VHH binders against Probable 3',5'-cyclic phosphodiesterase pde-3 (pde-3). Designs and how they scored, part 28

Target 1, 352 residues: Probable 3',5'-cyclic phosphodiesterase pde-3 (pde-3), of Caenorhabditis elegans (q8i0p7r281to632)
Amino acid sequence: RYDTRELDTDPDLAETAVWSFPIFQMSRKHPQTILSRLTYNIFQQAELFRIFKVSPIKFFNFFHALEKGYWEIPYHNRIHAADVLHGCYYLSAHPVRSTFLTPKTPDSVLTPPHPHHQHSSIMSQLSTLELMALFTAAAMHDYDHPGRTNAFLVQVEDKKAILYNDRSVLENHHAAESWKLLNKPENHFIENLDPAEMKRFRYLVLEYILATDLKQHFEIIMTFTERLTEIDVQVETDRLLIGKLLIKMADINSPTKPYGLHRQWTDRICEEFYEQGDDERRRGLPITPYMDRGDAQVAKLQDSFIAHVVSPLATAMNECGLLPILPGLDTSELIINMEHNHRKWKEQIELE
Below, E stands for the ipSAE of ESMFold2; O stands for the ipSAE of OpenDDE; V2 stands for 0.75 times the mean of E and O plus 0.25 times the DockQ between their complexes.

## First folded at step 16 (VHH; framework vhh_rezetamig_d1)

Design v1 (from x6 with T32V; at its last look DockQ between E and O 0.92; V2 from the best seeds 0.83)
Fold by OpenDDE, look of step 16:
Structure v1 (fold): chain B 352 residues (1-352), chain A 123 residues (1-123)
Amino acid sequence: as target 1 above (352 residues)
Amino acid sequence: QLQLQESGPGLVKPSETLSLTCTVSGGSIRSVDFYWGWIRQPPGKGLEWIGDIYYSGQTYYNPSLENRVTISVDTSKNQFSLKLSSVTAADTAVYYCAREWIDTEGWPHFDYRGQGTLVTVSS
């Protein structure tokens, strides 16, 4: 089914280290296998196949089954999962300036950071198990997404809402169903983990997936901000918190992408929202704000989303030095793009 | 195979509105991967991008034409249309409808397009 030689020479996969990863180009070339292909590349780069003796057969069985379980809907599809996975990889793999990632030398308190302070990556601070969990969680985080919000599912008393008691309905669903898929013998690529590792792996995957619930967005940011001065990468709970920030940032990364990517993601999410609005209308429910196809307010939606959701997280991460800054730049590409895209939406609002 | 066909009047008077329709066959306009665009080529000049539309109705226009251009989509008919108001002789061109994909920087690229239709602005 897969030719690893072909995967290893894929020109699109050679760009995984670039924030402007051509996700849609890759999707057009590989509409059914974008997630499994990207996951393979990332696992190879992180040497996870070797470290955990991962069966390539079971690996591809799982991730192909996983990507097939994503619906053919405009936004929460396998392309989105791949994009979130890429985001997690990019944010973890690149050197960052975070002070809590550099060993505190007693002399560092008094001496301005030597220009030669070797920036370390978040990846270098996480265990290989934590990395595997993060990347796996990224791939799983929206598995079997129906293209409707938690609020919608609760409103219509969907069976999932009932099952999970109206609490993080989708995230619980994604986690539970993707894990069931992983536990099938033919998909069980974690079979060589010891019992303790397997338990830890599951714990981490669940924590990361559940962290993508936007209801917890500000709480997680606040927790991080409050602990910022005490963050210690030697502490497992702090590494978990950092991992949560990465997957959250990756999950909402669209405004931090170049305009061409941001544009496409925006159009896709709006269409999915309109589909919910149509469903609400058919059911005689009030249409959720910004989901009325007949009253499109895309610029306002994006302005609000960037201002109140994306910017707070991106800013918090940037201030603590968790966002990569490319050589020759003074600011993270994420911030540059976000500001540019936000400005464009504001300009559009003024014209309307 | 995807096919696009332009239709509309080949002659428009100055100050009037140019109206064209593109009929798509061999595929659905309800594609999440592509945009549907209009481009034109004036005599002796290069191609000019006019604008495009996503099947949800979101439009993007060339800033130089934005105030005069309206693009719409009818998914039920598998068609999208162009209206260009207040036309002048400068709007005389061969007009093409096209399927577009957008690169990372936001530039349109065309993989399919119609045969084109000449629209002449003349009194």
Scores: ipSAE 0.903, ipTM 0.958, lowest interface PAE 0.5, mean pLDDT 95
Fold by ESMFold2, look of step 16:
Structure v1 (fold): chain B 352 residues (1-352), chain A 123 residues (1-123)
Amino acid sequence: as target 1 above (352 residues)
Amino acid sequence: QLQLQESGPGLVKPSETLSLTCTVSGGSIRSVDFYWGWIRQPPGKGLEWIGDIYYSGQTYYNPSLENRVTISVDTSKNQFSLKLSSVTAADTAVYYCAREWIDTEGWPHFDYRGQGTLVTVSS
């Protein structure tokens, strides 16, 4: 039982507007309810309860059940889900400087060029159904994650790998199990969508969750960069592509956060990796690189991840103006933090 | 109730290595949310953060001490330890072990602390 008056007036939730949102401090205050609390706040700010006539009871039933289904493992837990949701909200809610999101005005003698253009947010260009799908997908995206990689599940012939024929094993699992949870009558907060909205919502949620499979990472980036000069926000498939960029950036956000947050995410993912390495050792399997707790290679792992995964996406988004830029800065805080954190890791490598 | 207790020699000779162990009881050192740290207070001076460790073994050290400090963890014994090499009289202090949480900027905050143990560096 949640108290919506408490949630609507919580001053800590007002900090959702900053990239450095103190997710771990908030989680310590609300260790079992961080995801549902954050999702409620974001749905309220986007007016999704009003627009889609969402039952608060079914909403909390679903999101509480969802967060309880995240395992108590170091990284892929309910805090990570909340962090990705926050990232999707932050990246969508703030004005960005992209030219393909700029409001258009007719050219006329009596209507001079608008002298004080307001930059549009990505949120203002997406439909409210697309927003609800994005935020819901972010909360769902790692549901029931066991703390093991797709490659590990394939190697040990896990039931999930067999079911999904080795393709996007975890991502398909997250999507399928979270959708089954949503469809329980007591959890079905989308019950008031009409049939067309329901089909669209399901399609969008699935597309967003599946986009988090890093096997699709560079294909998505390439598709975006090749279409960049032709992007039209009035075209549904171009909006979907932008939404995929948002959830992908949010999913791998840690190097773009202030060091205190980045450090904590790094230590958590490394321990989860070491748990897999221990499991591999117990099974007599070769230990996966970076997953041997007796041979830590944290700085090398982070250098490689930033250089080959995070930076390509963040740079692509920054160069086309899709990342928010704080007053007084010439570029996004995300880029500034990423370069700072990357430099720290490279310096650590030089120390042996 | 989580309890932390320092143990180790109270006297160390100059140029040798100071060694302390912290035993954690009433809770597990295998905590996802917290770090395990060492702080010290020299006579008549303020507290100085030495460093911390995550239960995975990952360490973070005060830059002014990093070339002399080693922190380690033994999760099977629910313990973590401090070694400070090449000690001098300046290293005489009350040493505390503590549980930490880390803020967004990276500053440690201590929510549980041991009662402390005096280590004197003297010949």
Scores: ipSAE 0.706, ipTM 0.892, lowest interface PAE 1.4, mean pLDDT 91
ESMFold2 (binder alone), look of step 16: mean pLDDT 87; pTM 0.869

Design v2 (from x6 with T32M; at its last look DockQ between E and O 0.94; V2 from the best seeds 0.87)
Fold by ESMFold2, look of step 16:
Structure v2 (fold): chain B 352 residues (1-352), chain A 123 residues (1-123)
Amino acid sequence: as target 1 above (352 residues)
Amino acid sequence: QLQLQESGPGLVKPSETLSLTCTVSGGSIRSMDFYWGWIRQPPGKGLEWIGDIYYSGQTYYNPSLENRVTISVDTSKNQFSLKLSSVTAADTAVYYCAREWIDTEGWPHFDYRGQGTLVTVSS
């Protein structure tokens, strides 16, 4: 079905460790297989096939079925899933300057946190099982997304909202349906995990997917910042917190990308919002703010999203040294891009 | 096969508004992956990007022209349009409509182009 030698030598996948990975050009070349191709590449680079004796047949059965289950909608599609997976890989694979990725130093009130010359990657501090769970969760995290918000599903009493009692409706749906898909014998690429590994893998995958509910956004950030001075990578729950930060940052990455990528994600989410607004109009419901195609408010939407959602997370990660810093830069490329993109939106608001 | 065709007046008086329409056939203007753009080529000069539009209606313009340009889309007719106000002789050019993809830095790249239409600005 797949020639792994072709995938192992694909020049298009040579840039997976670059933040500006050209996800849209890649998806144009491989519109139905971008997710499975990228997942294979990342699993191979992290040696997950070898370590966990993963059947390539069951692996591709699962990830191909998974990507077919993403809808053909502007934003919450298989390209977004692949983009979030790439973000998790990039953020975990590069050396970072955080001091808590080394043995904890004695507490000192006179020595404020600062980048150190001791560098390791987050990937090197997580177990291989935790890495497999993170990457698998990233691929799953929006599975079967209908292009509607949780609030909309609750308002129209969608079957999913009824099932999950209005609580993290989409995120529970993504987790449950993707797990059912994985459990089919022909898709069960984790079959060689022992029972303890299997239970831990499931626990981690569920925790990562549910962390993508933006209703949990500030609680996760606060939990991390409150524990920051005590973080110890030898503690499982601290590694879980770090993994949650990675998938959350990857999930909302667009403002931290170069402008060409950010522009495309913005136009896609806005059109998906307008499709919800059209649906609301057809149903005789009030149109949700920012979702009226006849009254575009793109700059205000992006300014608010960056200021209140993306920047709090990115800044928290940057201040503790969890974001990669490329040679020659004083700070993370993510921060540089975010500030550039935010300025462009604020300038548009001033002109309006 | 996707085809783009420009239409509109070939002669426009100075200070008036240049108006062109591009009709898309052999494919849908409702494309998640592509933008719809206008470019022009003054006589003896290179191509100049004017701007583009996503099918949602979101526009992006060349900063040198943004005060005078309006691009719009009508998905029900599978068309998009250009209006350039306050024209002068410097706006005389062959105008092309095109399908675009955008690179990671934000530069447009054209993979399908119309045949072009000459618009002359003359009294």
Scores: ipSAE 0.791, ipTM 0.919, lowest interface PAE 1.1, mean pLDDT 91
Fold by OpenDDE, look of step 16:
Structure v2 (fold): chain B 352 residues (1-352), chain A 123 residues (1-123)
Amino acid sequence: as target 1 above (352 residues)
Amino acid sequence: QLQLQESGPGLVKPSETLSLTCTVSGGSIRSMDFYWGWIRQPPGKGLEWIGDIYYSGQTYYNPSLENRVTISVDTSKNQFSLKLSSVTAADTAVYYCAREWIDTEGWPHFDYRGQGTLVTVSS
C-alpha cells in the first residue's frame, strides 16, 4: 500500500524540477518503487489525477506492476525508466525560449520583440491527454527489456524478432506488453477516458515509445529541422513531433547530466553491453564493438555516442529554444553538462 | 551485514609496490548501485581518496595518484585490490577499503569500510 502523505512529503520527490535529480539516491531508498513513486508525483504536479479522474488504486496497481516487469539488469531497468520519465517532465515543465511556442499576437509583427517575451513551457502547449500519454510512454518505453540490442535479437532469431519482423523489435515488444498490462482491469487507470480519448491516448503512447528506437533518430531530427520554420503548436502533428523529441532526449540524456550521474549511467550501460558481449561469445558470434569486456573502450564509446547521437539532438533542440535555460545562465544546463562530460572523455582518450 | 577487511603487508620498502586486498563478506561486489574504493589516512593528516572500481572493472583514480595506482576487482572471490607503485615515506598511512556511492557531482561517499590496515614505508 502506498501512503500518499508519505509520497507528498518525500524530500527526493521535491527535487523533480531539478535536472540533477538524485535518481540513484532515490533508487537506493526505494529500489522496488522508484518508478511508481516518481510517476505519482509527476501526475500530481500535472493535475492528471483530477483532470482524468484517475483511480489512485488502479494507478498504483499499474505502475507498480510495470516497474516489477523491468528486469534487474544494469541499465534498462526501472531506474532508467524513471530517469526518462523525469527527463520528459523536466523538459516539458520548464519555460523555454522557443519562438514557435510564443503565441503570435497580430501586433507582434510590427512591434520589436519586447525583451520580456514570456517564456512558455512545452507543457503549457500540450493537451493534458498528450502529457499523460508522454509520461506514461516514458514509464513504459523499456518495459521487459532483456538487456540486449535489437541487432542481437535479430542475429539470434529471437522469438520477438520473428514476431515483429526484425523491425523495432524491442520497442514493439515494450509497447505491446506494457499495453497488455495496462488493459488488465485492476491496472486500467484510464478507464474514465471516453472512447475517442482512449484511442488517442493509445496512439500517442505508441508513437512516443516507437520514437525511442535509435534507428529513427536522425530521421526524426531531420523531420524536425525541415519543419522548424513551419512548426505550429496548434497542429497536433507538430505537438506529436515535439513530444517525440522530448522522450528521445530524455532517453539518451545521460551525457547531459552532471558528471556523477553520467558516470553511473555510463558504468551501468557498459556492464549491460559487456553482458551482451559475453552472450555473443558464448554463442560463437562476433562480439559487437564496445561490448567486449576484455577490451573495454569506454571513453571511445562515450565520445562517439555524444558526438554522433546526443549532440545532434541536443543541438537541434537548443537552437530551436526547446531546452530550458535556468535563470542566470546563458546556456542550457544540458548543453553545459554535455560539453563538460564530453571533454572529460576526450581527455581520457588522449591519456590512453 | 556487509563487512570489508583489508589484508596485505604492513611494511613496504621505498620504491616498491604497496599491495592490498579487500575481502567483502555479507554481500556481493556485483552490486549495480555501489563502487568499491580505497582511502587512506596518513599520520596527522585527513582522509585521502585513492580511487574506486565498479564491478565491471571500470576504475576511477585520484589525479594526484593516478600514475601510480591500480585497482582491480575479482568478482569470483568477492575481492578488490590496490596496487600503489614507487612508494615513499609519504605513502605511510592507514589504508581503508570501502563501499562507495557517488553523489550527483561525482563525489564518493562511504557507507561501509574496513577497520583499516597500517602500511609503513620504511627501509
Scores: ipSAE 0.909, ipTM 0.961, lowest interface PAE 0.5, mean pLDDT 95
ESMFold2 (binder alone), look of step 16: mean pLDDT 86; pTM 0.865

Design v3 (from x6 with T32H; at its last look DockQ between E and O 0.94; V2 from the best seeds 0.85)
Fold by OpenDDE, look of step 16:
Structure v3 (fold): chain B 352 residues (1-352), chain A 123 residues (1-123)
Amino acid sequence: as target 1 above (352 residues)
Amino acid sequence: QLQLQESGPGLVKPSETLSLTCTVSGGSIRSHDFYWGWIRQPPGKGLEWIGDIYYSGQTYYNPSLENRVTISVDTSKNQFSLKLSSVTAADTAVYYCAREWIDTEGWPHFDYRGQGTLVTVSS
């Protein structure tokens, strides 16, 4: 049984507004309920319970069942899902400088541009349904993850790979299985949506989960960059694109976190990679680069990941003003942390 | 209940290598949540962090000792070890092994530690 009073007074949950959210501290305190607790807090802050008349019982049934379906593996576990959810909340809730999020002042009123360009949040530009879909998708996006890559599953002709024709195997699996879970009567917290809303909700959740496939990473960035001058938050497709960027950034956010968090995530992902390498070895397959426990190249892995995956997305978002900048700072905390962490890895490489 | 116990020689000669082993009981070193660390307290001085290791083998060392320190882990034995090379009188201390958690800034915190073992560097 969840005590909502306890949740409302949880000191860890009071920190959801900070990028340095103590996710691991919370996990140690609540190893089995971190995702459901965080989701509750975020839904409350966004008033989603009230707006959509969400049954608390069905809500907790679903998200607890969801978090129980995450495996006890080093990285793609319920803590990661909670971290991605937190990332989506943080990135959406904070004011940003993006020009396409500022209300177009009607041309006619010559009022001198009050320098105080009121920064708006992405959250303020998305519908409540879109927000609920984004947060739900974040929680669901790695459901029942086996701790192996798509490439591995394809290579070994896993049943999932066969089922989904070697296309976004994991993402399709996560989406399909988590949705089946949601559709159970006891878990169906979206029961009060009208049919049109429900269809839209499903569409959005699927789009967001599938957007986390790294195979689509550069395509999504390119699409965003090409449309940057024409982005209109009044257009549904553009809002969807923005939502995709948020969940993608959240999904790969580790290098943009403070060092202590980044360190722990790095160690966890490396261990999971090593477990795949061990599996490959047992099967007589070539070991995937950076997944050989006997030849650890953590610094090189992180250098490459930051340079070629995280930085391109973070930079694109930063340039268009989609990353929050805290008062008193000239640069987003995400960028500051990313640069710091990247520098440390480069220094490590030089020492090796 | 988790218990940590240091073992190794209490006397080491100058320029030799200090070697200690920590045996963990009541829990597995194969924990995703924690690091396994070494700390020391020289006589009349405060605690000094030496380094720690993740169960995957990734190590982190105090920069002041980095060139002399090697930490290893044996998950099959539920043990981790410390080697400190080229010891001097300055390395005389009570040595502790500990379970660590890392805060958001990367600082180590200790929730369990051994009783400690005195290692004296003397000719």
Scores: ipSAE 0.902, ipTM 0.958, lowest interface PAE 0.5, mean pLDDT 95
Fold by ESMFold2, look of step 16:
Structure v3 (fold): chain B 352 residues (1-352), chain A 123 residues (1-123)
Amino acid sequence: as target 1 above (352 residues)
Amino acid sequence: QLQLQESGPGLVKPSETLSLTCTVSGGSIRSHDFYWGWIRQPPGKGLEWIGDIYYSGQTYYNPSLENRVTISVDTSKNQFSLKLSSVTAADTAVYYCAREWIDTEGWPHFDYRGQGTLVTVSS
């Protein structure tokens, strides 16, 4: 049910501006429509319906169908998709301290600042087409995920692994299947893009989805840090790189959230891992580390994930001023939460 | 409709182990969204959270009790259980099992609760 009047006035959706958005409480209120509701709210706030003449009917047809295609598995479900979308919105919408995002002119320097002026947001530096691609890609990025890793699919010679030649198996699958869904006439909410916009939109969506393959994680971080002193927001490839950082940070956001959210995502991913480990046992395969429900190593898993995956990205973004900093804080709440959660896991390891 | 029912002995001798089982009916204990918790209310006192469990087996305990508490889950029976060791008269209380959801800070909130069962610790 797609009543835009209800969505335009929903006070719960006003919370999208906070990092601690209560995604699980919202998903319980709207278990079949959390993704489409959130996407609508964000598209409306970014004025994407008006700018691109998006049909609300085709928009909801697509996002509802997309949402239905997420499996009812513990972690890689529609709630995760909505959570990543929220992260992309939050990270792009708030002022950040990085000065390479806000070009200045002599005339604007000579004009005294208006009260309430703040630093520029990443959203203000991206084109509206790039924003639509980022938010759409976030919603699509795990479409039809089966709750198994790429390595597992390769090892068991799954049809998807054969099709994609063992390379970014799931990410290619998510992109291909969600794009096919978008191209159905009743779902084609981008029908009013001109041919150049359409080609650019597709390119961006594919680049954002493929960037979520963790095999590319350090390559993307290294590319960014090597270019940091030369980044120019007037260059499309630099804007694309920044967008990749946003969707990657959003995709692995859990350790940077308040403990209650982090705890819930942790319990969900661990159960999904244990389901893979059970499948490995049934097949006579070695059980993948951290996936044996009879030998739970949750604290070690989280310590490793934070130390080797999340912290390198979050720290790189924080040190160049790309993470929002709330009034009254000296650093990003993402860093504060991550350090708190990481300390808890390290203390748990010491007790074991 | 989801129903929770506590069962177990109502009388436990000091130094022994209190053992309760909660049977879930009208819904599955294999819930992605919810945790399964134990709370108690000693006579004349407020409610005290004991701990909870996710259906994967992951537990969280009240620090004041964690040395004596074991919570377990049996998804095949749609049940979860509480064991509290080395009981004293101070452990006399009405014990409730509950379904809980966790807020963004990590605090439990209960939306379904059993009727409760009185457990008395006495010689």
Scores: ipSAE 0.734, ipTM 0.901, lowest interface PAE 1.3, mean pLDDT 91
ESMFold2 (binder alone), look of step 16: mean pLDDT 87; pTM 0.874

Design v4 (from z3 with Y112V; at its last look DockQ between E and O 0.93; V2 from the best seeds 0.86)
Fold by ESMFold2, look of step 16:
Structure v4 (fold): chain B 352 residues (1-352), chain A 123 residues (1-123)
Amino acid sequence: as target 1 above (352 residues)
Amino acid sequence: QLQLQESGPGLVKPSETLSLTCTVSGGSIRSIDFYWGWIRQPPGKGLEWIGDIYYSGQTYYNPSLENRVTISVDTSKNQFSLKLSSVTAADTAVYYCAREWIDTEGWPHFDVRGQGTLVTVSS
C-alpha cells in the first residue's frame, strides 16, 4: 500500500514552482520513486485526480513501472524524465505576459485598457485533458532509452531502427512502449476517460513525445514564429503548438538552469556520449564528434548546443512573453542563466 | 560500507609536487550521482576545497589553486589522485579525500570522507 499522506505534505515538493528545483537532491532522497512522487504532486496541484477520477492505485502502478523502465545510464534516466516533467509544470503554472493569453477586445472605445496588464498562466488556457496529456507525455518521453542516438541505432541496424524505418526511432519507441505499459489493466489510470477523451489524450501524448525529436526542432520553432500574430488559445491546434514548445524547452532546459544543475547535466550527457564512442570504437566505426573520451571537447559542445539549439527556442519564447519573468527582473531567469552559462563556456574556449 | 583511504608521502620538500591517492572500497568510483573530491585543513584553519572529479575524468578546481592542481581518476583501480605542484610551507595540512554531491548553486557537500593524512612541507 502507498501512503499519500507523506506526499500530500512533503515540503520538498512545495518547491515545484521554482525553476531551480533541486532535482538531484530529491532523487538522492527518493532514488526509486522520484518520478512517481513528482507526478503525483503535479497531478494533485492541477486537480487531475478529482477531475478525471484517477485511481491512485493504478496511477502509482503505472508511474512506478514507468520509472523502473528507465535505464541506469548517466543522462537519459528517470531523473531526466522527472526534470522535464518539472519544467513542463513550471512553464505552464506561472503567469506570463504573452498576448496569446489576453482576450481580444471587440470594441476598444467601449472597453478602455486597464492601468495594469492582466496576466494569465498557460495552464489556465489549456484544457485539463491537455494538461494531463502534457505531464504524462513528459514522464513518458524517454522511456526505455538505451543511451544511444538515433543515428547510431540506424547505423548499426538496431531492431528499433528497422521497425520505425529510421524515422524518429527513439521517440517512436518511447511512445509505443510507454503506451503499452499504460494499457496494462493494473496501470490504466485513465480508465474513466470517455471514448472521445481517450482518443484525444492518446493523440496529444503522441504529439508531445514526437515533438522531442530534435530533428523537428527548428521546424516547430519556425511554425510558431510564423504564426505568432495569429495564435489564438481558443484553437486546439494553437494550444497543441504551445504545449510542444513547453515540452521542448523542458527537454533541453539544462543551460537555462543555475550553474550547479547545468554542470551536473553536462557531466552526465558527456559520459553517456563517451559510452557511445567506446561502443563505436569496439565496433570499428568512426567515433561520432564529441563522443571520444580521449578527446574531450565539452566547452565547444556546450557553446554550439546553446548557440544553435537552446537559445533559438528560449529567445523565441521570451520575445513573445511565454517565459515567466519574476518581479523586478528585466528578462526571464531562464535567459539570465543561459547567458551566464554560455559566457562561461565561451571563456573556457578562449583559454584553450 | 563505502570507505575512502588516503595514501602517499607525509613529507614533501618545498617546490616539489605533493602526490596523494585515494582508494575507494565498499562501492564503485563509477558513480553517476557523485563526485570525488579533495579537501584540506591547514593547522588551526578551516576546511579548504581543492577540487573534484567526475568518473568521466572531468575536473573542477578551486580557482586559488587551479594553476598547481591536477586531479585524476583510475576507474580500473577504483582510485582517484591529487597532485599539487610547487608546494610551500603554506600547503602543510591534513588532506582528505571525499565523496561529494553538488547542490543547485554548485557547492560541494561531503557525505563520506577519509580519515585524512597529514602532509608536511619542510626542508
Scores: ipSAE 0.775, ipTM 0.915, lowest interface PAE 1.1, mean pLDDT 91
Fold by OpenDDE, look of step 17:
Structure v4 (fold): chain B 352 residues (1-352), chain A 123 residues (1-123)
Amino acid sequence: as target 1 above (352 residues)
Amino acid sequence: QLQLQESGPGLVKPSETLSLTCTVSGGSIRSIDFYWGWIRQPPGKGLEWIGDIYYSGQTYYNPSLENRVTISVDTSKNQFSLKLSSVTAADTAVYYCAREWIDTEGWPHFDVRGQGTLVTVSS
């Protein structure tokens, strides 16, 4: 049983406001409950329990059941889900310099942008329902992950691949199975939502989870970039797009973390890739690039990943002022860390 | 309870390769949460981190020793090993294997370590 008093006074959870959140230390202390504990803290901070009259009992039932459904695999485990949830919270809660987050007061068209751009948080611009959906989606987004890629599942004609017609196989699976879990009466912590809110909540959760499919990565970035000048936080579709960017950034945030965290995530994902490579080998399939345990190319993998996946998204968000910048800094901590980590990998490649 | 035990020769000649093995008992080396490291303490000096390895085989070395150090892991035997080539008298130390966790900044912290083994480099 969860003791909410203990959770409210947990010093580890007090650090949720920092990007360098010690996720692995917390995991070592709470190996079975890291996700539910972190989710509770975030829901409390966002006052979601009060606003939506969330039953603590059903809440903990659901999120504990959810975290138990994550496999004990190196990367796509409950720790990763917790990290993504933390990322979503951090990115939404901190003030950002984005110009489109400032309500266009009719009078602001005539007044030269006062240099003192009032920093607002994305959280302040999203509805509480959207926030609850984002955080819930973050917790759900890799539920029951088998530690294999969509491509692998399609190649071996996995039952999931067949069920979802080889399209976003994992993301559909995560969404479907986690929602089934949520719909159990004992887990149904959203029971006090009205029918319209419930429908919207589901829609948002699904959109966020499906947005984590890397196949859609560039399309989402392009859509955002194309709409940048027209983005209006008063428009629901634009808020949804912003939410998608947040969960995507959170999902691939490892290179934007301090080196100690990045190192550990890198080692974990590589091990999971090697396990797939081993499976491919056993099946007589070609081994996917970077997944051969006998030919480890970690530095090249990370260089490519940072250059072609993480950097484009981070840069796009940064240019739009969606990345938090700490007081006293000129650059987002995410960018600083990403550049540092990327440099290290490049140096390693030169030595190899 | 997790235990680590160093094994190997206590005497190595100059220019030869120091070889040590750490045997892990009471737990699996295939731990997602920890690294497996080597540290040493020369006589009259502080602890020096040599390097560590993840159970997948990824290694991290002290830059001062990187060219001479090789750490390997054998998950089937629940062991990991250290090789230090071209040894000199300066490599005389008590060597420890340890389970490590890494903080947010990348610094190794030692959770559990062996009793240590003295390795003397002498002609």
Scores: ipSAE 0.910, ipTM 0.962, lowest interface PAE 0.5, mean pLDDT 95
ESMFold2 (binder alone), look of step 16: mean pLDDT 87; pTM 0.877
OpenDDE, look of step 16: ipSAE 0.904; ipTM 0.959
ESMFold2, look of step 17: ipSAE 0.758; ipTM 0.911
ESMFold2 (binder alone), look of step 17: mean pLDDT 88; pTM 0.877

